# Ledger of designs, part 3: VH-VL binders against Rhythmically expressed gene 2 protein (Reg-2)

Target 1, 260 residues: Rhythmically expressed gene 2 protein (Reg-2), of Drosophila melanogaster (Fruit fly) (q94915)
Amino acid sequence: MRSLSRFRLITFDVTNTLLQFRTTPGKQYGEIGALFGARCDNNELAKNFKANWYKMNRDYPNFGRDTNPQMEWQQWWRKLIAGTFAESGAAIPDEKLHNFSNHLIELYKTSICWQPCNGSVELLQQLRKELKPEKCKLGVIANFDPRLPTLLQNTKLDQYLDFAINSYEVQAEKPDPQIFQKAMEKSGLKNLKPEECLHIGDGPTTDYLAAKELGWHSALVHEKSYAYLVKKYGEDIDRDHVFPSLYDFHKKISDGAVVW
Short names: E, the ipSAE of ESMFold2; O, the ipSAE of OpenDDE; V2, 0.75 times the mean of E and O plus 0.25 times the DockQ between their complexes.

## First folded at step 1 (VH-VL)

Design b01 (framework fv_bexmarilimab; at its last look DockQ between E and O 0.51; V2 from the best seeds 0.00; counts 0 for: pae E 5.7 > 2)
Fold by ESMFold2, look of step 2:
Structure b01 (fold): chain C 260 residues (1-260), chain A 125 residues (1-125), chain B 108 residues (1-108)
Amino acid sequence: as target 1 above (260 residues)
Amino acid sequence: QVTLKESGPTLVKPTQTLTLTCSFSGFSLSTSGVGIGWIRQPPGKALEWLAHIYWDDEKRYNPALKSRLTISKDTSKNQVVLTMTNMDPVDTATYYCAHRSYDFWSGYEDAFDIWGQGTLVTVSS
Amino acid sequence: EIVLTQSPGTLSLSPGERATLSCTASQSVSSNYLHWYQQKPGKAPKLLIYAASSLQSGVPSRFSGSGSGTDYTLTISSLQPEDFATYYCQQYGSSPLTFGQGTKLEIK
């Protein structure tokens, strides 16, 4: 871990970096819907989940926080869920809609719906062993609703982390520099410089380039090849800081093969 | 291969209504996140946004021109239609239609990534 | 309404030189919604960079974008003959969608 010793703050994205869905929203929604008497085709649910995700982000950004008037994030999700099922041909009965939506909201803050990404637990364990909190703060920066701390607790990742920033509560989403600046403040570190910060995420624009633009160091975990990434996102993507997974990142760091 | 092409009259008289059709291929306007926009450019001047329409039939208009504009789509024909009423010589411009897409997880990428060739519309008596 | 002011209005450079084009917004714009286009005479605009810094597919790597808030920059590291064109920035962080007035990059 010598190549990480220069960092006083290391932050991670959550979705598709530390944690991933155990199954697609279409399949998960289908199985839960069936338990509540709303049987829909899983492919139709997947399609309409994406459609409603787009509508909600367009019309009620940041889970309703950046809306005038502001929408509570639970109402945001209830609206998404209701629309997804109604458009899929098996509407949830009105008498059950609130309870059904709450049940689904509660499940998505647990390990029933989420699992660690490849290598994430092993990396965090090693980092906490070798980079104690007095030397280096470990945190999360996620475009996420206020369930984030509970999700980290229920998946047992909170034990490795000093803090978590969610976009809803700070009213800023990645790649907005404000959310990264809030993470620096939340760390409580005195005289923290951007070059002492490392951000690790799966978003080429929202994580990698955003952090790099602020003078942080950044690592990109992404399934696409370096050639694909450079073609789409430009030469600002550094070949030596792109990894297929946190497992590969951990291996390269352990081998001393990464230079910042 | 995504392509778009504008069609309609190249000459209209003042006070007439302009109707432009954007015919496209290589994508479906029923795909979540997809949209078609209209932009114009007067000769030698900057680009000006007019309107766009999304896959879910949500419509947005330039407020300065909203009372004169109507946008609609026919997904089965792969067409988007723009109507602009009460044309005036100052509306002489090249009119473009352009494709937009929306990144599912990030909630951005609201750029016009592919444009038609444009059609020059002249408004004169 | 967000006004995008581009500077300079015209930039005269030789092939092989580095070009730096500025776009300044009248109020803060989320970088997610700041984009750059190239337009050659008689042609439609072509998207170069979206979300301030992301390179559009098929665009040469000599193009790059940076900036946040009110100040954004397009850079071309080594000018090629085909790069002489007019460049526009565009935002949709706030309605209405607006374009800058353009910077014409011409051969010296």
Scores: ipSAE 0.094, ipTM 0.654, lowest interface PAE 5.7, mean pLDDT 88
Fold by ESMFold2-Fast, scan of step 1:
Structure b01 (fold): chain C 260 residues (1-260), chain A 125 residues (1-125), chain B 108 residues (1-108)
Amino acid sequence: as target 1 above (260 residues)
Amino acid sequence: QVTLKESGPTLVKPTQTLTLTCSFSGFSLSTSGVGIGWIRQPPGKALEWLAHIYWDDEKRYNPALKSRLTISKDTSKNQVVLTMTNMDPVDTATYYCAHRSYDFWSGYEDAFDIWGQGTLVTVSS
Amino acid sequence: EIVLTQSPGTLSLSPGERATLSCTASQSVSSNYLHWYQQKPGKAPKLLIYAASSLQSGVPSRFSGSGSGTDYTLTISSLQPEDFATYYCQQYGSSPLTFGQGTKLEIK
């Protein structure tokens, strides 16, 4: 891994980088909802899930942690789930809604709802084989609630990682530089310089540009074309550091073709 | 390309109601995460946020002016309308409308990233 | 409401010099809710930095933002003639959304 030899810390985003939903939230919510008597159109659920995701992040950022008063993260998800079904035509009684929402919250920390992204397991296996922890730390920096360690364990990715930090417990979300600074601290590495750090993620703003602004190196894992990304997010996205998947990233670093 | 343009009267008499329209193109206010805000600036003074409206018709108002402000949208016309009652000479300002949106996974509102040119409203008898 | 105080009110510098502009909040703000805007006479404001440190697309790399909690800084590493303008910080950490009073950067 010559392309990675300069790095003492390599970190990953989780959602749409290391792990992805097995199926859309609309379909998953629809299937589980039907078991609880909440029958909705899956396309309406998908639309309203996205709308409620935006509403919740607007009104109760960082899964409720960065609000005053603070909202507990399970209550944040129950509110999102309730709104998603209510707006999709399903009026679920409050007592039943609580039980139903808790069932979804539990499912979304298991491999039933999540699967590895293309090439993620193979990349982590190779990195751990080639890079010993005393030379390079591997970590996760995710805008996530406290289910993150359980999710990584249930998907068997925790074995390749030295640490994982989530925005809820840190009280800072990407692109906030504080969460990246916490990752540097959590690594335990002395005299770690920003240019010795690499962050890999799918968010142009939250992962790629946020890390680059701190002086880190960054790789953007995104399905959209370079032309689309530059037009929407600007010229600071380097063509040579954008990859369609972790599979493609792994191929390029194996060929020694990536220059930072 | 995203563009916004303010329109309405440039001269308003004291006690009258001001109605301003923001016409936009290059995006839809039916798109989840999108919003439009109104900001004003009296000559030589700081920016003051007035109100904004989101794709889901949720509205936010500056508490200092809330009793005087109404914001609404017409998604089919790509327009957002701000109404301000009981105008006073102190309300003389350039009024701007501006675009806001979220990053889907980060959950944070983007800043006012694209602004209209502004329209100067003078309150005078 | 969170009051943002910018200092200095006016900063007089020459092209090529480094500019440092401060914004102090009356109470702690998440960095994700502090933004910087540039405004030239007769023009609408232009977003420069969002979330305290993220550079808006199309903005030159000489602009940078830093800070957390109550203390935030906008830095211009080597002033160009087009950079002489008024700069505003803005927060959305609590309602209402507020702007600072502005720092006018003028040619010495």
Scores: ipSAE 0.064, ipTM 0.638, lowest interface PAE 4.9, mean pLDDT 88
Fold by OpenDDE, look of step 2:
Structure b01 (fold): chain C 260 residues (1-260), chain A 125 residues (1-125), chain B 108 residues (1-108)
Amino acid sequence: as target 1 above (260 residues)
Amino acid sequence: QVTLKESGPTLVKPTQTLTLTCSFSGFSLSTSGVGIGWIRQPPGKALEWLAHIYWDDEKRYNPALKSRLTISKDTSKNQVVLTMTNMDPVDTATYYCAHRSYDFWSGYEDAFDIWGQGTLVTVSS
Amino acid sequence: EIVLTQSPGTLSLSPGERATLSCTASQSVSSNYLHWYQQKPGKAPKLLIYAASSLQSGVPSRFSGSGSGTDYTLTISSLQPEDFATYYCQQYGSSPLTFGQGTKLEIK
């Protein structure tokens, strides 16, 4: 992993990078819904979840943080949940919505809903072993609500990380350079240069290209082929920096096969 | 392949109502994240957004022109219709319809990635 | 509404030169909602850059976008003959959706 020794800051995205859902939101919502008497088809829930995710981000970006007036992030999720179930044929009564939504909100803070992505824990362990905090900081940059620190704690990923930045708290979402700048500041490193930073994520736009635009090094972890990614997102994606998983990334790095 | 095409009258008299139709193919307006917007451009001038309609029938209008605009969709026909009332010579412009898309995992782009060729509408007596 | 001011109004350069186009917003706009378009005479606009810095599929790598907050930039590293056109920035971070007045890139 000597190729990583050049970096003073290494940051990761969270969703589908370090952590992934154990089950789809549709299925998870379905299970919890059943407990509250709201029975829906899991596929319908999944479909409507995606639809409501778009609507909510369209109308209330950054979990409500960027709206005027500001919407609390709990209310943001409550509205998303309510819409998802309503459109799935099982509207939650208003008198139950608070408890129901809170249950889901709290549940997604726990390891019940999340699992490590392939190779994520092993990579973080190895990085901490080889890279001392005095030389290299490890952090998270995520478009996420304020639950991020708790989630990282509950999944025991926080032990490897020096800091975690979520878009809600910093009031900027990836690919906004501001959130990356906040990460650099949070690192506490003096005279940190962009070329000394590496960002690893699954978002071609929000992670990979965003970091590159700032002069950071970037690794894209994505299940799709390089050909697909380039076709969809452009020619600026470097084939040598696309990996199917963090496991593969770790392997390539260990083998000295990655050139920055 | 996504394509859009504007159709309607190319000549409108003052005070009359303009009705334009956007016919599209290669996508469905029932798909989550899909939307169609109308943009116009007077000759030699900048682009001006008019209205937008989403897959969920959510509509947005330029506030300055809202009272004159109505946008609707017919998903089964793959058409979006824009009406603009009380046309004036100042409304002479090339009118475009354009496609917007959303990717769940990468976030929404909120950009018009595919445009129709545009149709010139002249308002004159 | 958010007013986008582009500068310069006209930019005269030669092929091979670097072009830098500016877009300044009257209010802060999230980079996710700032886009760049190219328009040639008699043609519809074409999306070049979305989300401030993401290159649209099929667009040459000589195009790049940067910026945050109120200041955004479109850069063409080495101008090609086909690059001479009018460029527009666009935002939808706040309603209504607005465009800049455009920068005309012409051949010197």
Scores: ipSAE 0.021, ipTM 0.631, lowest interface PAE 4.3, mean pLDDT 93
ESMFold2 (binder alone), look of step 2: mean pLDDT 90; pTM 0.930

Design b02 (framework fv_bexmarilimab)
Fold by ESMFold2-Fast, scan of step 1:
Structure b02 (fold): chain C 260 residues (1-260), chain A 125 residues (1-125), chain B 108 residues (1-108)
Amino acid sequence: as target 1 above (260 residues)
Amino acid sequence: QVTLKESGPTLVKPTQTLTLTCSFSGFSLSTYGVGIGWIRQPPGKALEWLAHIYWDDDKRYNPALKSRLTISKDTSKNQVVLTMTNMDPVDTATYYCARIPYYDSSGYLEYFDYWGQGTLVTVSS
Amino acid sequence: EIVLTQSPGTLSLSPGERATLSCTASQSVSSSYLHWYQQKPGKAPKLLIYGASSLQSGVPSRFSGSGSGTDYTLTISSLQPEDFATYYCQQYDSSPYTFGQGTKLEIK
């Protein structure tokens, strides 16, 4: 852990960094939909979920917060769910759609739909053991709706974290520098400098490059090879700061092999 | 390095059941988002998708062939098995298995990034 | 079923020339689910481009893709000898996931 001693703030992305879905949304939506009388092919649900995810982020960014007029994040998800089922050949009647959508919204804040990423729990446990809050703050910066604190509690990760920031409530989503600035403020640390901060996440653009452009240090957690990532995202990605998983990241920092 | 290899009989008689195994290395089918698909190509013709299976045991079948196809996995052995019943001479083709890659932050991951060498299956009496 | 029609069926060019290959879908497909593959005789297909325009790792920069809706294009800016092969487009937007009939790129 000596290689992390220079940092007063270490932050993590959540989706595909600390936590991942247990199963595809198409399969999960299909199983729950069948209970409500919606008979859809999981193939069509998976395709239409991804299509509606893209469309919703394009037309109603930041779960509806960054639109004019603003949309409540639950309405954003209900719109996505409704479109997914309607386009998959089975429209759920409006009388049932509200309750059905709310059931899915509630389900996706529990450990039924989420599991830890490889090495995430072990890393957080070790960091909290060795880095007390007076020496280093541990936080989350996620493009997420307000369910984030409940999700972290239900997956038992909140015990290792000093704070969590979601893009919806702060009205800024990664790669916007304002969400990183909000994290520095939320840390409560006096005279915190960008070079005293480390952000760890899976998005080359939204996590790694965004944090680096602010003068933070960054670690990219991604299954693709360094060669692939450099070819696609450019040579600003440092070979020594890319790791296949948090398990591999933890191994490297334990060995003192990471230099910032 | 990612590798996939198809194995099974090269000659099948009409009405028999074909069983093909895809053995792979360099990745695990327990990894979130990863899948294996089966595609065939009759001599001199276009590629035709048959079925795929994901890490979470989600299975998808070509509707035209669904009644004849079964796909299953053994994650501990790094194997995916495709079974096709009631073989006919028109089913003569090279059969490929291919990987559907791990989920990435883009969410646009449904393509076949690495393919096995293929195995020619001839259906004749 | 979405039918993908590739044109031309055969394209005869010399090394150093630019190749443009077309793929037309019978109905609109999301560009995120349109992909291009290269196949040499006796070999398995190889992924070149996914999501209409993203180069697969290890694919030379002379390959590029573009398009949306029903019309998609694969371009090879300066043909090398190893590029002479059959090219297939594929849609993963709706089941069944279909391939085009292929465009054969041959030396003239």
Scores: ipSAE 0.000, ipTM 0.418, lowest interface PAE 12.4, mean pLDDT 87

Design b03 (framework fv_bexmarilimab)
Fold by ESMFold2-Fast, scan of step 1:
Structure b03 (fold): chain C 260 residues (1-260), chain A 123 residues (1-123), chain B 108 residues (1-108)
Amino acid sequence: as target 1 above (260 residues)
Amino acid sequence: QVTLKESGPTLVKPTQTLTLTCSFSGFSLTTSGVGIGWIRQPPGKALEWLAHIYWNDDKRYNPALKSRLTISKDTSKNQVVLTMTNMDPVDTATYYCAHSLDYGDYEGWFDPWGQGTLVTVSS
Amino acid sequence: EIVLTQSPGTLSLSPGERATLSCTASQSVSSTYLHWYQQKPGKAPKLLIYAASSLQSGVPSRFSGSGSGTDYTLTISSLQPEDFATYYCQQSYSTPYTFGQGTKLEIK
C-alpha cells in the first residue's frame, strides 16, 4: 500500500472494474424473456444486446441525458431491450413489453445480475483498512444511470466507499473532465491537487486516458494485452499501469512494485 | 449535426500532386474512437478505400496506393488533408471523405459521407 | 486483400416485391465488420446496415441484413420507388477495407 501513499483520492469505475454481470446479458435476457413468451437464441441476444448498446450510446448518449430533447434513463433501457429482442427473431408482444422491460431494469440493480470482479472486494477491504477517510477518500466515478447507489448497496460495496458519482445525474459522462471535477468537489478535500488523485477503471479512453489528461494518475484494468491496447489507443498507455484484474493490481501494490 | 465537405482542385494534370481537404463540423477528431476515411469512385465503377486517420493519429493506407498517399489532420481547424502524388488519368474519380467510429467490438463503417468532389486528371 | 463479390450484378424488380442481395467474401470475416450502403446516381453513399444486421438510425425497417462467415445478405421486404439504387457491401475486418462491385437494383 506504500505506493498509494501519495493519493488523497482514489476513484473506481464500476462496470467491469468493481462489478461484472453474473452471466452474459444474452443468457439473462433469454431466461427472463422466455417467461414473457419470447424465445430467442442466447447468442443472437448477446450479439444484438451489444449492437444496441453501442447504437444507443451513439444516438442517445449518457442514457439519454445528453440528448436534445432529454430522454428518461428508463426509456433508454426500454428502447435497448425492445431492439435487442426484435432483432433476435422473437419480439416481445407490445402488451408485455413495458412490464418485461421494467422487470429487467429492476433486476439489473440487484446482486442477482451482478457479482464482484476478481479481487475487487479484497482490494476495497484492504484500502479501507490501510487508508482511513481522514487520509484518503475512496469513491466511484461511473458512466451509469441513477441505479448506481442502489446497486452498490445491494452488492455491499457502499460500506467501503465515501461517495459515488453517476454520469446521468451529473449530466456529464467520462471522458468529459467535468465528471472528474465533480468527484474532486464531492471528496470534500481541501487543496486537492490532480497529482494526488488516482482513477482505476477498465475503459482505456473513458477511464485511463481521461484521468491522465487532467493530470491524475491512472491504472487500467483490462482483459486485453498491452500490445492490443497500445495499437488501438496509443502509446500514452503506460505498460506499468495496466493490469489484467484488480486481483493483479492488488498483488502488485502489495509487493510495492507499482511506481507512479 | 455531423457534416463533412471535400475541397480541392477539380482538374489535375498527369504527374501532378493532388491535395484534398475534408472540412468537418459537429465532432472533434480528438474524441476517442473517431476517425475520417477517404474513399474514391471512378465514373461508373465501384468504391475504393484510400486512407484513414484516427483520433490518436494512427494512419492506414490502401497498400496498392500507399507510396502515393499521405493523410494528416489539423484538429484546430477541423480538417483532414489527403495528398496523392503522380496523378494519372485512371485516378479520375469522385473523392469522398467520411466519418468513422470505433464502438469497441464494432468499427470501420462510414457515416455520414461528404458530398464528394470530382477530380478529373487530363492534360 | 479480401475480395467481396456481390450477386446479382443487376436485379430487375417491381415496386412491392422482395429484393435479396448477396455478398460473398473471399475469406471468412466476422459479421461485426460487414456493412451495407445505398447509392443513388450523383449522390454519396448512405449507410444502411452496419455489423451485418444492425439497422442505421433513420433507415426504414423494410431493410434488413443477415449472414456470417463468408456469406451475407441484404433484404428489402417490400420495394418502394426510392429503393431503386446501387447497393454496396463493405468489410472492415482487415486492411485494405474493401467494397463489393455493387448490385444495381432497377425497375422492371
Scores: ipSAE 0.000, ipTM 0.418, lowest interface PAE 14.2, mean pLDDT 87

Design b04 (framework fv_bexmarilimab)
Fold by ESMFold2-Fast, scan of step 1:
Structure b04 (fold): chain C 260 residues (1-260), chain A 124 residues (1-124), chain B 108 residues (1-108)
Amino acid sequence: as target 1 above (260 residues)
Amino acid sequence: QVTLKESGPTLVKPTQTLTLTCSFSGFSLSTSGMGIGWIRQPPGKALEWLAHIDWDDDKRYNPALKSRLTISKDTSKNQVVLTMTNMDPVDTATYYCARTEYSSGWYEPLFDYWGQGTLVTVSS
Amino acid sequence: EIVLTQSPGTLSLSPGERATLSCTASQSVDSSYLHWYQQKPGKAPKLLIYAASTLQSGVPSRFSGSGSGTDYTLTISSLQPEDFATYYCQQYNSYPLTFGQGTKLEIK
């Protein structure tokens, strides 16, 4: 833990860093859809969810916030859900589709759809035990819609965190430096320097490289090998700052093996 | 680092079932965003996608061949198996397995690493 | 299914020349799902360009891709001996995934 004592602010990504889906969206959408009479192949739903996720992020960035005119984030998700089912062969009346979509939106802010990533709870507990809140703030910086605080509360992670920033409300998404600057501001820390900040996340571009560009320190939590990551994202990824999981990160921090 | 290799019979008789195994190293199919696809290439012809399987066991098949194809994975062995029933001489081709990736954890499908390919000849 | 048509089928050029290879889709595809592969005789295909214009790591800068909708182009600005191969475009916009028939680049 001593290797973290230089930091006054430590922040985390959420999806695939602190929390992960309990089951795939295709399976979850399929199970809930069947209750509303929308019977689809789960594999078609998975394929079309992924396709609509990329389409929506391209055409309506930041859950609709960064479009002109701005789109409400609930409308963004209803559009994604509607496209996913329509392209998977489901013929659902508009009123039922609207109610069904809202039900899915509500479920995805609960522990029914989410679970902690390997080692995330244990790491947060240890950080709060070892690092005094007056000396080090713990926060979240996530490309997320405004459900984030509710999700963190429902998964019982909010007790370990001093703040959470979501891209929709901030009107900036990672890798945009503005969201990191907003997190520094939200921390309430006076005279906070970039080199006193550490960001931990699973996105090579959105988390790791984005934080490093600002002069922050960064740790990449990613299941893929260092060789794969360097081949795809380049040599700016430091071997000593890549970990397969938060469990492995916690272990190396505890052993004093990480040098910044 | 990342390696894929196809294995199975090189000669198959008409009406028989073909079973091909893709053995890989340097990554795991338990890793979010990872998958394995099967692609074939008849001599002198274009590449034809057959099937793929993702880290979460989601399976996709070419509709033209779906009734004949089964894909499965054994994560503990780092293997993906493709089975194709009722082989015909027109199925003679080099069969490749390739890693497919969904970047950013969602969707950016591409075949970034390929096996060497195995030639399967269907004749009596 | 989406049919990808590549032209020309065979392109004969000399080292140092510029090569321009075309891929036309039977219906509009999102450029994010249009990829190019290089295949040398007796070898597996190798990913060259993904999302129409992004070079795969390790691919020389003489290779470039462009296009949108139904029309896509692969350009090699100054051919090297190792570039003579067959090139395939591929779409992942819709199932089934499809490849073009290939353009064979031959030494003149």
Scores: ipSAE 0.000, ipTM 0.392, lowest interface PAE 13.9, mean pLDDT 87

Design b05 (framework fv_bexmarilimab)
Fold by ESMFold2-Fast, scan of step 1:
Structure b05 (fold): chain C 260 residues (1-260), chain A 125 residues (1-125), chain B 108 residues (1-108)
Amino acid sequence: as target 1 above (260 residues)
Amino acid sequence: QVTLKESGPTLVKPTQTLTLTCSFSGFSLSTSGVAIGWIRQPPGKALEWLAHIYWDDDKRYNPALKSRLTISKDTSKNQVVLTMTNMDPVDTATYYCAHRGIAVAGDEYYGMDVWGQGTLVTVSS
Amino acid sequence: EIVLTQSPGTLSLSPGERATLSCTASQSISSSYLHWYQQKPGKAPKLLIYDASSLQSGVPSRFSGSGSGTDYTLTISSLQPEDFATYYCQQYGSSPWTFGQGTKLEIK
């Protein structure tokens, strides 16, 4: 991994970078809801999930951590799930809804709901094989709740990673520079410089531009075209550091074709 | 296999605080969907639900008694503790702890499927 | 709160007969979230039926439950000597969870 030899710290986002949902939340919520007697249209569940995701992040940022008073992250998800089903026409008693919501919370830390993104396992295996742990640390920086370590363990990705940090416990979410600074501290590396760090993620603002602003190098893994991304997020996105998937990123790195 | 047993004082004076411990075996209160509840029954009267604690430390209390009740768990010791303040002779009852079944199929086992033997608590001067 | 009223208060029958016990709610119980328990003198309650009609594992098939909305029934098709006990219904459709006052099944 000659193109990566300059880096002493390489970090990844998780959702839509290393791991992705096996099926849409609307379909997954619909299937589990039906088992609990709550039958809803999956398209309505999908729409209302997105609406509640937006509302919850706006009104209770960082899974409730960055609110005053603070909200426990389990309450945050229960509120999101309750709103999603209520707005989709489901009538579920409070107790049943509590148990149902917690069942969904538990499922979403397992491989039942998650699968690796294209090329993610192969990339992590190659990085661990080629990069000695004492010279280069591999980590995760994710806007996530405290289920992250369990999710990585259940998907068997933890074996390739030296650490993982989640925004809830750190009390800072990307693009806040504090979470990236916490990752540098967590690496345990002495005299680590920003230009010795690479962050790989799917969020143009939360991953790519946030890391670049700190003087880190960054790779954007995104399914949309460069033209779309530049039009929406601006000219600071470098064409040579945008990849459709980790599979494509891995290919370019292996060919020595990526210049930082 | 799954067993629960209540322990604590059998005689309490008016105004004192009652502390009851539920010791269990055969399951973990860290298992998703598992909960332990407290139910009481005054002599010759109906059952009354008091409180539940869930695997994720969520707590539910009977609103009529909420100001007097505290429920907590120690999963490493396999224990759940109920505390009830300002005891009165009308609180004389057999106190039970009970296991809530896991909803494995999503719509089953919400009943209290395994109960302790109960402990009679008499409130008298 | 939902008030559960059980009837009759006492039911006197002989072994071999069919027993039907009623539980009526003061308002509709969502999704028939109602359980039935059996209690013998000096013993803890035993779960018989959950969610109105589902038989708890290990409970004899002579026990069955039915009903929805406000009206629920527990049926014992052919009484055995060990079935003479007090029976309670319980709802969990809304908080607080409530129990009926009980129906005592006694030998004639």
Scores: ipSAE 0.000, ipTM 0.416, lowest interface PAE 16.7, mean pLDDT 87

